# Ledger of designs, part 6: VH-VL binders against Small ribosomal subunit protein bS1c (rps1)

Target 1, 263 residues: Small ribosomal subunit protein bS1c (rps1), of Porphyra purpurea (Red seaweed) (Ulva purpurea) (p51345)
Amino acid sequence: MTKNNESFTHRNFAAVLQKYKYDLNLGDIVAGTIFSFELNGVLVDIGTPVSAYLPIQEVSSNQELNNFNSLNINDTREFFLLDYNVESRQLILSIRRLEYIRAWKRIRQLLAEDSLLDVRIKGFNKGGMIVNLEGISGFVPNSHLNNFSKNTSSTNKFIKLKLLNVEEKSNNLILSHRRALIAQASSNLIVGNIIEGVINQITPYGLFIKAGNLKGLVHISEINVKQVERIPSQFKIGDTIKAVIIHVDKKQGRLSLSMKHLK

## First folded at step 22 (VH-VL; from c6 with heavy chain S56D, light chain N33R)

Design f5
Fold by OpenDDE, fold request of step 25:
Structure f5 (fold): chain C 263 residues (1-263), chain A 124 residues (1-124), chain B 110 residues (1-110)
Amino acid sequence: as target 1 above (263 residues)
Amino acid sequence: QVQLVESGGGVVQPGRSLRLSCAASGFTFSEYAMYWVRQAPGKGLEWVALIWYDGDYKYYADSVKGRFTISRDNSKNTLYLQMNSLRTEDTAVYYCAKDFYYDFWDNPGAFDIWGQGTLVTVSS
Amino acid sequence: QSALTQPASVSGSPGQSITISCTGTSSDVGDYRYVSWYQQHPGKAPKLMIYDVDDRPSGVSNRFSGSKSGNTASLTISGLQSEDEADYYCSSYTDRSYWVFGGGTKLTVL
């Protein structure tokens, strides 16, 4: 609906509400009772003279569940007041929107708790892993997948993740496998301890060490690099390296290691 | 839609300071490394500075090292470039750019999205 | 920082295929895949066309492709169109933990 159409709809809605002296607003959560099924929607009594209609497309946030199987006549439940259809003179309701609101509320709570989450894998793209949390599509960037192999066989399975960033306004949900792994291993990750791992990636700015399921970075500043030699000339992928844990960033799931402080 | 908007450019005398800002929107700013790239009039592109997503690491071109400071405020979705001891050769359009990948910690990306640029002119 | 080496200019007719080279060293283009290409029209900001040597961002035409051999990366534009006329820059991440650009190539569509 164009901004103009929305404004018109709101104005018409306001006029209708004024006529009946009801204090309802678009965006309200209202209680209603299902009283009739139609081909493409459900009629709902919300206690107003204006008919309320739940389109089949608004039954669930899950498209596969956009059917009437979960709804019964005389069921009373909450609905989101989505819109007003001027042509049909009906209030348009939504369960989908309500579920969306509740999902984000839950996600915010989960973020605050910062707990390990079991999250369903929905698929993969070039940038990372697509997941579902509370009905909301989330994303795990490649950088936060560590050594996780993107395999189609993993689709619909669950993976332990932690929330990284949540932006409801932009519908952006970012999660991290890296953070989850760090959290799980946190009791064993003590600053000053020596860790042994295998170089699995060499970059201009450092060495990535695989220690079990963990990924640590030995930054170039933490390597005794001969002034004239490049990192790739001194190290090879597959080399076993001992390093000291110098920092554990639980918030970002980052393990910082040093080869300079080996005692 | 991802958007970067630079501001703070203008005309300054050599030796003076200027602070550029880049307002980011349309993406999770705190998850991306950010860049400053400049282009002198009629010249090519020159990388100026890089800051990691969390600000823990900063890198500079040799031409600006010691004079420029890159910083960010993730709470404000804003990237900054403090330019001190400006020189005539610093005259350029300054672009901010977003890294292509989440978290530079794992992999360097590319300059994915660019702002419109802000012109800095250093002249006597 | 030493710039990557690009030809100053290339030209082609509509429908033709052209290639722009970008030559660096083992410390930048050679050992890593951190090579990207940018298109810049006059008075506009650069646009990312290729990243990681041969990956294409969403929304970029499949007429643009990237490759690398040794210390030389290449941008190929097939089915050349008038709108492709622009400056093209390559870039690479280096062992010194910085980005370097090529000198740029002006593409003229005849």
Scores: ipSAE 0.591, ipTM 0.808, lowest interface PAE 1.1, mean pLDDT 90
Fold by ESMFold2, last read:
Structure f5 (fold): chain C 263 residues (1-263), chain A 124 residues (1-124), chain B 110 residues (1-110)
Amino acid sequence: as target 1 above (263 residues)
Amino acid sequence: QVQLVESGGGVVQPGRSLRLSCAASGFTFSEYAMYWVRQAPGKGLEWVALIWYDGDYKYYADSVKGRFTISRDNSKNTLYLQMNSLRTEDTAVYYCAKDFYYDFWDNPGAFDIWGQGTLVTVSS
Amino acid sequence: QSALTQPASVSGSPGQSITISCTGTSSDVGDYRYVSWYQQHPGKAPKLMIYDVDDRPSGVSNRFSGSKSGNTASLTISGLQSEDEADYYCSSYTDRSYWVFGGGTKLTVL
């Protein structure tokens, strides 16, 4: 096993602060006052005799935005206590790490509240839509886009989404437009009610029905034919059908329909 | 890293049963459909079974329908294949595979990641 | 007998482009875009090379491309290299069964 660099830094840091009787640990969020700009960083007073330094690389998580334009002399703000540089004898501060921690706190809150979100569209790939939420990359799978048309003109526009899954370790978010649409329509989606729509997709396991922005599945077991050996020969994309709602999965945003319960 | 590891293969007599398992790691197992695919020695690939991410729907090749049962335990990240009434023709390496697309609802995908396989030999 | 027809073998020289065909029916390759291609080296599990007829997963060389016309899907390998020597399988959904594979094509690099 190689030595833990954080562990080494922790022991060095503890020795320095013990010498000066301060109860400060790496990983703390500290208040500091900016008092000097250097060429590649900013000097900060955090209330200790040990020098504290914010490198330009630690200003923002977006490396293209690493500059001093947002910082002013004598401004007091919070910093993340990142490290101690033994050679320069300076405490190393970070705004970038603080922004990351706060972004993930907001994301966890949004997931817990099951919030309906307006999220900026960053782009598309073959598997779905790429979005940005709180500066963190997110993905909407094609199956969770419903009838949303993918085109380059929708980049930087907003779309209604809900969080499905978050993984902080891999910096990954999975989101759903399908679930957001079901949530917005949920008071009108009652099991037993009839929905009318058009067939927009035919698969070996059933028919997908478009009703406005909503998408539902009529599974082959719910089609009233004696033998369903070739679904494409019995149904065409664009056909209008009526089906009864038999199940609404609010978590996944799935709408299950049946043609058997009509008569 | 996505990894699938099959186990439970072996030599059995015709008419007997075996249960295969596939341990999954490195991805959110409960969000993906899973497959069994087999390959007889020196032969091509044959799809065996499909199960949706939540287990709601199961599909089988005609050659195994009524004899094989696919199942999953999302709490253990494990896929299973119960093989009953085994025949000599079932002799093959059995692979489990993960679907390419998230959830498999309206976007059937492909056999994305495969395990290394487990050999089942049905012989007297 | 496979539901999808592939040539038993194909050969080519390094740097050449080769194409492997996969012929089905209207019930699978013709009506659907659920066609995928797999590479299998001896003793190894298959590897996904192409999905949805012509899309490439991350990490697969852009020398591999897919297409279809009518009831025939095609895998094209440009700039042939010795490591491309393997068995290649196509697969598709069908109306009567969910997945079928082609019989496989052995690619030999001369």
Scores: ipSAE 0.330, ipTM 0.657, lowest interface PAE 3.4, mean pLDDT 84
Fold by ESMFold2, last read:
Structure f5 (fold): chain C 263 residues (1-263), chain A 124 residues (1-124), chain B 110 residues (1-110)
Amino acid sequence: as target 1 above (263 residues)
Amino acid sequence: QVQLVESGGGVVQPGRSLRLSCAASGFTFSEYAMYWVRQAPGKGLEWVALIWYDGDYKYYADSVKGRFTISRDNSKNTLYLQMNSLRTEDTAVYYCAKDFYYDFWDNPGAFDIWGQGTLVTVSS
Amino acid sequence: QSALTQPASVSGSPGQSITISCTGTSSDVGDYRYVSWYQQHPGKAPKLMIYDVDDRPSGVSNRFSGSKSGNTASLTISGLQSEDEADYYCSSYTDRSYWVFGGGTKLTVL
């Protein structure tokens, strides 16, 4: 009965600490002093008679840093109180979990501040660009890369991005270069101003215009004062056109253009 | 997981109207463009309509333009197709589908996940 | 009707490879990587098998591959299995026209 109602680990942890009159709980952040290195972990003194252990797998979120080189005997630092191992009778600590919690706190703050970020490129796939922000993997969809060229020489370089959406439950960071570029240029992107650019892409719903690193859409409804059913065949990729800025969507990083107000 | 469920199909007389609904779950509905595609009995597939992820733009096949209206309510994760002035030629199974790519601005798109379909029969 | 032409039917024996073609004008097959392929079993909704000419969604067997040469896109199924028996549709949209489907190809496994 009692086994079904509570986790084995949580129940054992509480019982051990109550026996020794300590007020620790799983999920606490505790200070501890490293006193011994073992093959697969580190022994830590957290001020209790119960042994505390940091497994090598819990040293860092970055598996390349799961080693003991940054840790020294008698160093004091903070640890996350992860679990209790019944067989070894040890409290299990984690630096990895602590890094994760702090990374997500920082990410939520960056989203709330609408911060312009320099983010390291990890690589590309068919759907977009893979990045690393605060040790968390993130993704920039192709539609949010604008005119940025995907090539392997860009790996480990930095790119200007803004957070677009975050979901901690699914470990999902979505970022936007398109939105960052619009933000950087926003003082010069004034509704009514004329932009000159090159047709980069033609779709049934409009013309995509490249102006430097900016990309804008002349929607089909904005090509001609009279309603146009299909993009006229006179428009070709590579043509230079002029268009008026009619809307700047800073949230989504979209630049809306019109040709019907010019001619 | 990702799920699309159509409803609102039925038998109607020519000239009448129907409204189809597509309930979406298992993904962030407001981030993806949505489609209606139909298949007449014993026939192939025909694209009907497309709506952008935020509803700003809507596009229609020539066969339905002026008669059908696509819409979405992102707060209810629901896609709609209002079908007016129905004709016998509109008899088909109607599917809703989610676009493959995140948003729909400058990428090519594809019909990623499909609903089970709902049958619309127009006859008198 | 459709500007994308598919054969009405193809057949093959288990273990063989078969290819289904999808042919149109250059604007109908589109700029490269516009083409997608769909599998439909009787009474079921279509399933995306190939997008952007030659890419597979997660969960689609590597027995399915796509290619494009000039005005013709192709779906190749290697190691044919009885469960591959279905209708197959190609689709594309062009620079000036929205989605068009091919007429469909019925694959029979002998």
Scores: ipSAE 0.426, ipTM 0.713, lowest interface PAE 3.0, mean pLDDT 84

Design f5
Fold by ESMFold2, fold request of step 25:
Structure f5 (fold): chain C 263 residues (1-263), chain A 124 residues (1-124), chain B 110 residues (1-110)
Amino acid sequence: as target 1 above (263 residues)
Amino acid sequence: QVQLVESGGGVVQPGRSLRLSCAASGFTFSEYAMYWVRQAPGKGLEWVALIWYDGDYKYYADSVKGRFTISRDNSKNTLYLQMNSLRTEDTAVYYCAKDFYYDFWDNPGAFDIWGQGTLVTVSS
Amino acid sequence: QSALTQPASVSGSPGQSITISCTGTSSDVGDYRYVSWYQQHPGKAPKLMIYDVDDRPSGVSNRFSGSKSGNTASLTISGLQSEDEADYYCSSYTDRSYWVFGGGTKLTVL
């Protein structure tokens, strides 16, 4: 079904001219007018001699809520051309597939624009927070929540996020609160400035510092080791410290700090 | 389907070099820290090296410092271990492993998914 | 090589509970919560069973549980089954030597 096969002969050119009027492909978006309801589907006029049908299962991605209540006779709208049923000789349409395609187009646009998003919290698991963006489930890893407390009372509230990664085939959205917070504060985050914060977490490779909503790392290489045998013997959670900003990673929302440059 | 496939193992004489590769698929490789872990025949597990998701930090076991270099190419979804000045005690099955946590920043995680391993034998 | 101490072997009967210990120091198990446990069947790669002392990854049976007290972490396996027969390793990130593993414990199901 290539043009190479048909375009090589005079008869192929004539067939192309006649076929042009009826050239529909699976995956096309077509305009159609609803003209009849059936028990399990809707008949649609798409301007061709071939019958077109929207099954109830193709109205919504939530199949338990599939119904015809949102559809009216004589409504004109767009449909996705999903399939052709050889036995019934009907084109099979979908609203569900069309709205999925449009959701992903919107998501790709939001990623490209690096947009700050206000996103509904659906819940939590051990690894992070589950959100809903454009009707698609997304995930915020624990490391990208900064100081945000995971609790059930936050469900259905909104949180500021940015997209990190999207993959349509796996239906995978990864988002970050940490990157959103850094972006909002970035005009005030100047390399060389001193910030004051509270030790929020002690790890074998450094100290994590809370400064308002922001979280920063003082890596162990940025702590004076001559006077520190072990981090827990010198530093405690809750201690206030001063540190110099040495790097701001806007892409990952990381704030790198140093105690070696303080003096 | 997360998959890690090691390659580059073989038999080599002491003092020589080998380069191991680990091909990753089924996850966003550039978001995770990666590991090399080895197991000598009949022995336990030994951590060898760690590299952060973007290569900013690399860590090595004392037994391999100065001889081994971990690296990654995020455009090819591939982890590497360059092994120089090989010794007979480096004989082991070498596994690559993916960290459990996204980005290895505020939690070092764990060795989540492991490859099948590649055997390195150092003998004359 | 062996910064974490595990018993060389442990045994139990089907249906019973057993516990495998992993003793470290304040530099790892004592002051931090980065202990993980791995199951390894002969000829196979290790499998993550427990992380962050007491958390299970998806797909790991709730018969496996972890805990710590002082400088000792523990893996408990309840309702022993024949497929639980394997080598078990603890691991921890430390403030002195990065990642270390225990020497391993062979579990035999009688």
Scores: ipSAE 0.443, ipTM 0.718, lowest interface PAE 2.3, mean pLDDT 85
Fold by OpenDDE, last read:
Parts: C-alpha cells; structure tokens; sequence
Structure f5 (fold): chain C 263 residues (1-263), chain A 124 residues (1-124), chain B 110 residues (1-110)
C-alpha cells in the first residue's frame, strides 16, 4: 500500500472512531467475537458500531492454514487491527499479523536469553537448512551446520540450535547448529586442554578437525608448516590430530586449535 | 539493507600515509570477514587485504604487504585500512567488501557487497 | 599479468548467449572451487554475480550462470540484454590464501 493509501485509510478510520468516540487505532490488538462466517472471511464483533472483518488470508501466518477450520462462531480472541476498508466500511482484522508480531517478540526474547532451542527442520537447500521457529522461517547456513548431514529424512525432526542473527525488518532469522554444539560442550571446552580429532577438511588457511560432534580449526599459523610446503602436502583428510584448545568463541560457535603448543 | 560506505580517500604525496574507513550497516558486521579491493583508474580489480571476523587473522596482497594494515572495530561496525608509505601505483578507488559467508572458517566466500569506493590519489 | 586470464572482450547480440572464460594455473588456484564473478558498470562498484563457481546470489538474474572445467571457469550470460554491457571480473581464492582477480572482460552488446 502506497503511503498515500495508508494515510487515507487512517484518516477515514480516525473519522469513524471520532464519530463514535472509540479509542482504537490501527495496529491495536483488539478483542473480538466471531459472529458470522462469510465466503472469504469472518465477521467479528469488536464492540464498535463498525463491523470488523477477518479475511481468510489473514487467518494464519501459515498460508496452508488460511481456512476457517480453526475458527468458530462465538469464539472470542484477539485480533490485530490491520486496516479500515472504506468501501465496505469495515475494520479489517488480522490473526496473521498478530501471530507474526508475537512470533518475533518471542524470538527477540529467545535471542536475549541465548538459550538452546529445539527447532523443527523444514528442509534443505544448497545453502543450508531451512527451519521453523515460532512459525517464522529460519535458516542455518552450511557453515553453521557443523557436519550435519543434509538428509530429507531429517525433515520435520527437531534439532538443537542457537540463534545467530535476528532481523525482523528483513524477516531474517539465522540460526547455528555449530553454536549450539559448542554451547552444549562448553563445560568440556577449556582453553589449554588437548583435544583429539580427525582432519575432515583442509583449506589453504588451516585444518578443520572433527572432534566428536565438534569442529575446530587449526589455523595455518598454529601449525608447524615448513616454509616451502603447503598444508595439503603435510596433512591428509582422515589424519588423527591432537591439538590444544586456544580459543572458544561461543558467540559464533568457533573452536580454535593449535598444534604448536603440543609438547 | 546491507550498506558499506568508504571514506578517507584523497590526494596525498608519495611516502605519506592515509587511513581509510568503511562504515558497515544492515548486517552483523562482527560475523563477517571483510575485504579491501582496489581499482586503479582504467584498470582491473586488485585484492588488497582480508581480515577475519574477529580480526585475528589478516592477509595482504604482496603489493601492499608491510605498508598497509587492515583492521576493524566491531563495536563501531567499521573497517579500516591504514596505508603507509604510499606509492603512485597505489592510486586507485578503494572498495570495502563484505564476505559472502558468515565466517571464513568453512568456505572462503566471495565479495558479496561492495561499497561505492573512495578514491586515493598518490601524486607528487 | 593477471593471475587469472580472461578474454579482453566479448560481444554478443541481444538474446544471444555469451560465455566468458577465466583460466587459472593449477599451482595457484588448487581445485579452483572458490571462483566468483563480478559485474561492473562504468563508474559503479562491482556486483557479485556468481560465487563458488556456479552459485547465484539472491537477486541476480538466472540468465547468469557459472561453470568450470579443469582450470577454466566460465560465466555464461543467456538472453543477452543491453544492460548486461559491462566489465566482468572473475576472482578466485588461492591455495596461498590469496585472492586473485582476472584482468576483466569487456562485454559489448551489439
């Protein structure tokens, strides 16, 4: 809706409210009682002379649930006051928007708590794992899956994740399996301790070591590499490596390891 | 939206120093590796430097190694390039760029988002 | 000389498909798996078009595709449009922890 349309609807709405001396605003959460079903929506009594209307497309944040199955006559519930339809002279309500608002509010709370989350796997794409948290679609990048095997059989299962990035405005929800794993293992991840694992990835800048379900990086600077030899010439995937934990980044779920400090 | 804004460019004499800044917004700056890439007038792109998300690791092109220092202040969402001992061949538009991936651990990313660049002219 | 070799220029007519090659040396680029392509219009900053050889960022037209064979990566632009006229650069992350760019290719839409 163009800014102009919004202004018009707001003005009309305000006029109606003024006429009836109601103190309602668009964006308010209002209580209402469903009193009639129509073909494409539900009529709701919100205590105003102006009838309220819940379009079917506003019944749920999940489009698959945009039906009347969850609604009953005489049900009283909260609605988001979405708009005012000048043509029909109806207040437009939304459950979808309300759910959305509440979902993000919850997500923000979860972010603040920085807790481990049980999150439903919805699927996979080339870039990572698609998940659902509080009805919001989230994403776990490959880099944060920590050797999690993308398998369709995992769909609809739950996985322990932590929030990585939350941006409501962009509807961006990023989660991390890696971070969750680090958090779970935190008590055992002490700087200075030796960890043993298997090289599972070699990069120009270092070795990735799989230690249990954890993934650590031995940066090239932490390897005794002969000046002329590249890492791939000295190490192979599958090699067992001992390394010292030199840093644990819980925020990013990163485990830094060193081979230089091994006595 | 992701935005990078370079600043600090200007005209300097050879041997002088200049510090460039790149202000980042629209993304979690501290999660991404950052780059400096430069382009001489009428020339191609040249990678200058890379800094990891936490600033622990820095990489430089041979052409600038020992003279340039890349750094970042994650609390300020700002990337820096300290350029010392500037040469005429350092004349270029300097771009800051965001890495494509959240971290540089698993996969070297690409230069995902670029700033508009800041011009550095080194001339006598 | 650029570490990656690109043709200096390519041209095509609207609607046609063109391919820009980017060739690296095996010693420098390793498996050549970290290849990206950038579009740059005159006076503008580069734009990422392809990363990881054949992945496309969100918002980039599906007319752009990447591939590789051996030590040669290729950017293909199908359904060439006038707006595609630009310089195109390939880049690769090397085994030396070094990013390199190709020399750039000027694409002219005839």
Amino acid sequence: as target 1 above (263 residues)
Amino acid sequence: QVQLVESGGGVVQPGRSLRLSCAASGFTFSEYAMYWVRQAPGKGLEWVALIWYDGDYKYYADSVKGRFTISRDNSKNTLYLQMNSLRTEDTAVYYCAKDFYYDFWDNPGAFDIWGQGTLVTVSS
Amino acid sequence: QSALTQPASVSGSPGQSITISCTGTSSDVGDYRYVSWYQQHPGKAPKLMIYDVDDRPSGVSNRFSGSKSGNTASLTISGLQSEDEADYYCSSYTDRSYWVFGGGTKLTVL
Scores: ipSAE 0.598, ipTM 0.807, lowest interface PAE 1.1, mean pLDDT 90
Fold by ESMFold2, last read:
Structure f5 (fold): chain C 263 residues (1-263), chain A 124 residues (1-124), chain B 110 residues (1-110)
Amino acid sequence: as target 1 above (263 residues)
Amino acid sequence: QVQLVESGGGVVQPGRSLRLSCAASGFTFSEYAMYWVRQAPGKGLEWVALIWYDGDYKYYADSVKGRFTISRDNSKNTLYLQMNSLRTEDTAVYYCAKDFYYDFWDNPGAFDIWGQGTLVTVSS
Amino acid sequence: QSALTQPASVSGSPGQSITISCTGTSSDVGDYRYVSWYQQHPGKAPKLMIYDVDDRPSGVSNRFSGSKSGNTASLTISGLQSEDEADYYCSSYTDRSYWVFGGGTKLTVL
């Protein structure tokens, strides 16, 4: 007879619990009472005759070995049913996995609410900035830093961000400083208004200007019609220019400008 | 796993039209600029077209300007190339490619991930 | 319109270092840092090896490095291996908001 494609632990776990009329499955969240501290973990009573054990590595996400300080004998709390150890005949519990599940629930809520966040800077790589949100590592691409200076003096400081995209399967959080800045300034960003800024970057497709902490693009199609010369020959970094706001993309945090519509 | 799969290639007569498609998966398609690049048999690479992440800006090589149109449907994760008034010199393997940087706005990027290519042959 | 000039071929022995040049103009390689390098094995799509002149994508060996001086960008491959035998293309964004490729360089590993 061909067996179902389930692990031996899963089938044994279900059979034991059904024998004692308990309806528990791996992956469930259960209530339990701590009753003993052991050298490498904590014994927990979850109301079954099967021993339940919380290993020290599963107590917290912060990786400190003194994870027992947050736990007290006779405390009742929730645990994640992580596994069943066949050799020790113990249910393996996790607080760390439970924290992860709840962190992702909070993250999905923050994304849905389009929340403006203060987030700690963890570091930088070539592609952008690394942050920590709800214990989960997040990434701010260079294009979404809006000329924020990448240097080690910024580590552990806070930055205003909004979530752009989350993917739980890949543990992927994408965040934006650019979108946060536009949201904070939105009452002052009126299509048709003139802003003054300094050319910060010259590209083949236009000029990026800095106006305070905001960054805007004057696309090449929005510059004077004299296109017989290269953009660098007409403009240089550091020049002050005036431009009209022609579009504000609040979702992506983009400010589009024109020099052709000046009054 | 990032994947790009081109389709719609074939044999056509000069002056006719053909539409290529590029199905994208494994990344957030709407956040990246996309390219078409072609390679004539036994020849080097030639950039054909670029479209920004949201479709607002499109750029074309001089050899195809006015005849080809790049477009995208971010809801279907699909990139398109409409090729009109085809010429024998348009015969090539056409690749779609994803830009390297997360969006194209202030980073022009590079051709990060390429599809397998689809052959277009223009002959009478 | 600008074009990027590469040597037609280069060769080297296993373990050797070699350099492939890519010469443009001030309107592309000279004024901008939007230079990239691609490896193409016969019958396959190109693979990105270097972007922004000298940066490596994840998964590309540190044997590959890039540099730029004036209007010339360079790809250096150290510790040559037989698998490095391929065509190599440079590319740059230009003042006219478009991409230009070099003619390609055939690398032969002896």
Scores: ipSAE 0.234, ipTM 0.634, lowest interface PAE 4.0, mean pLDDT 84

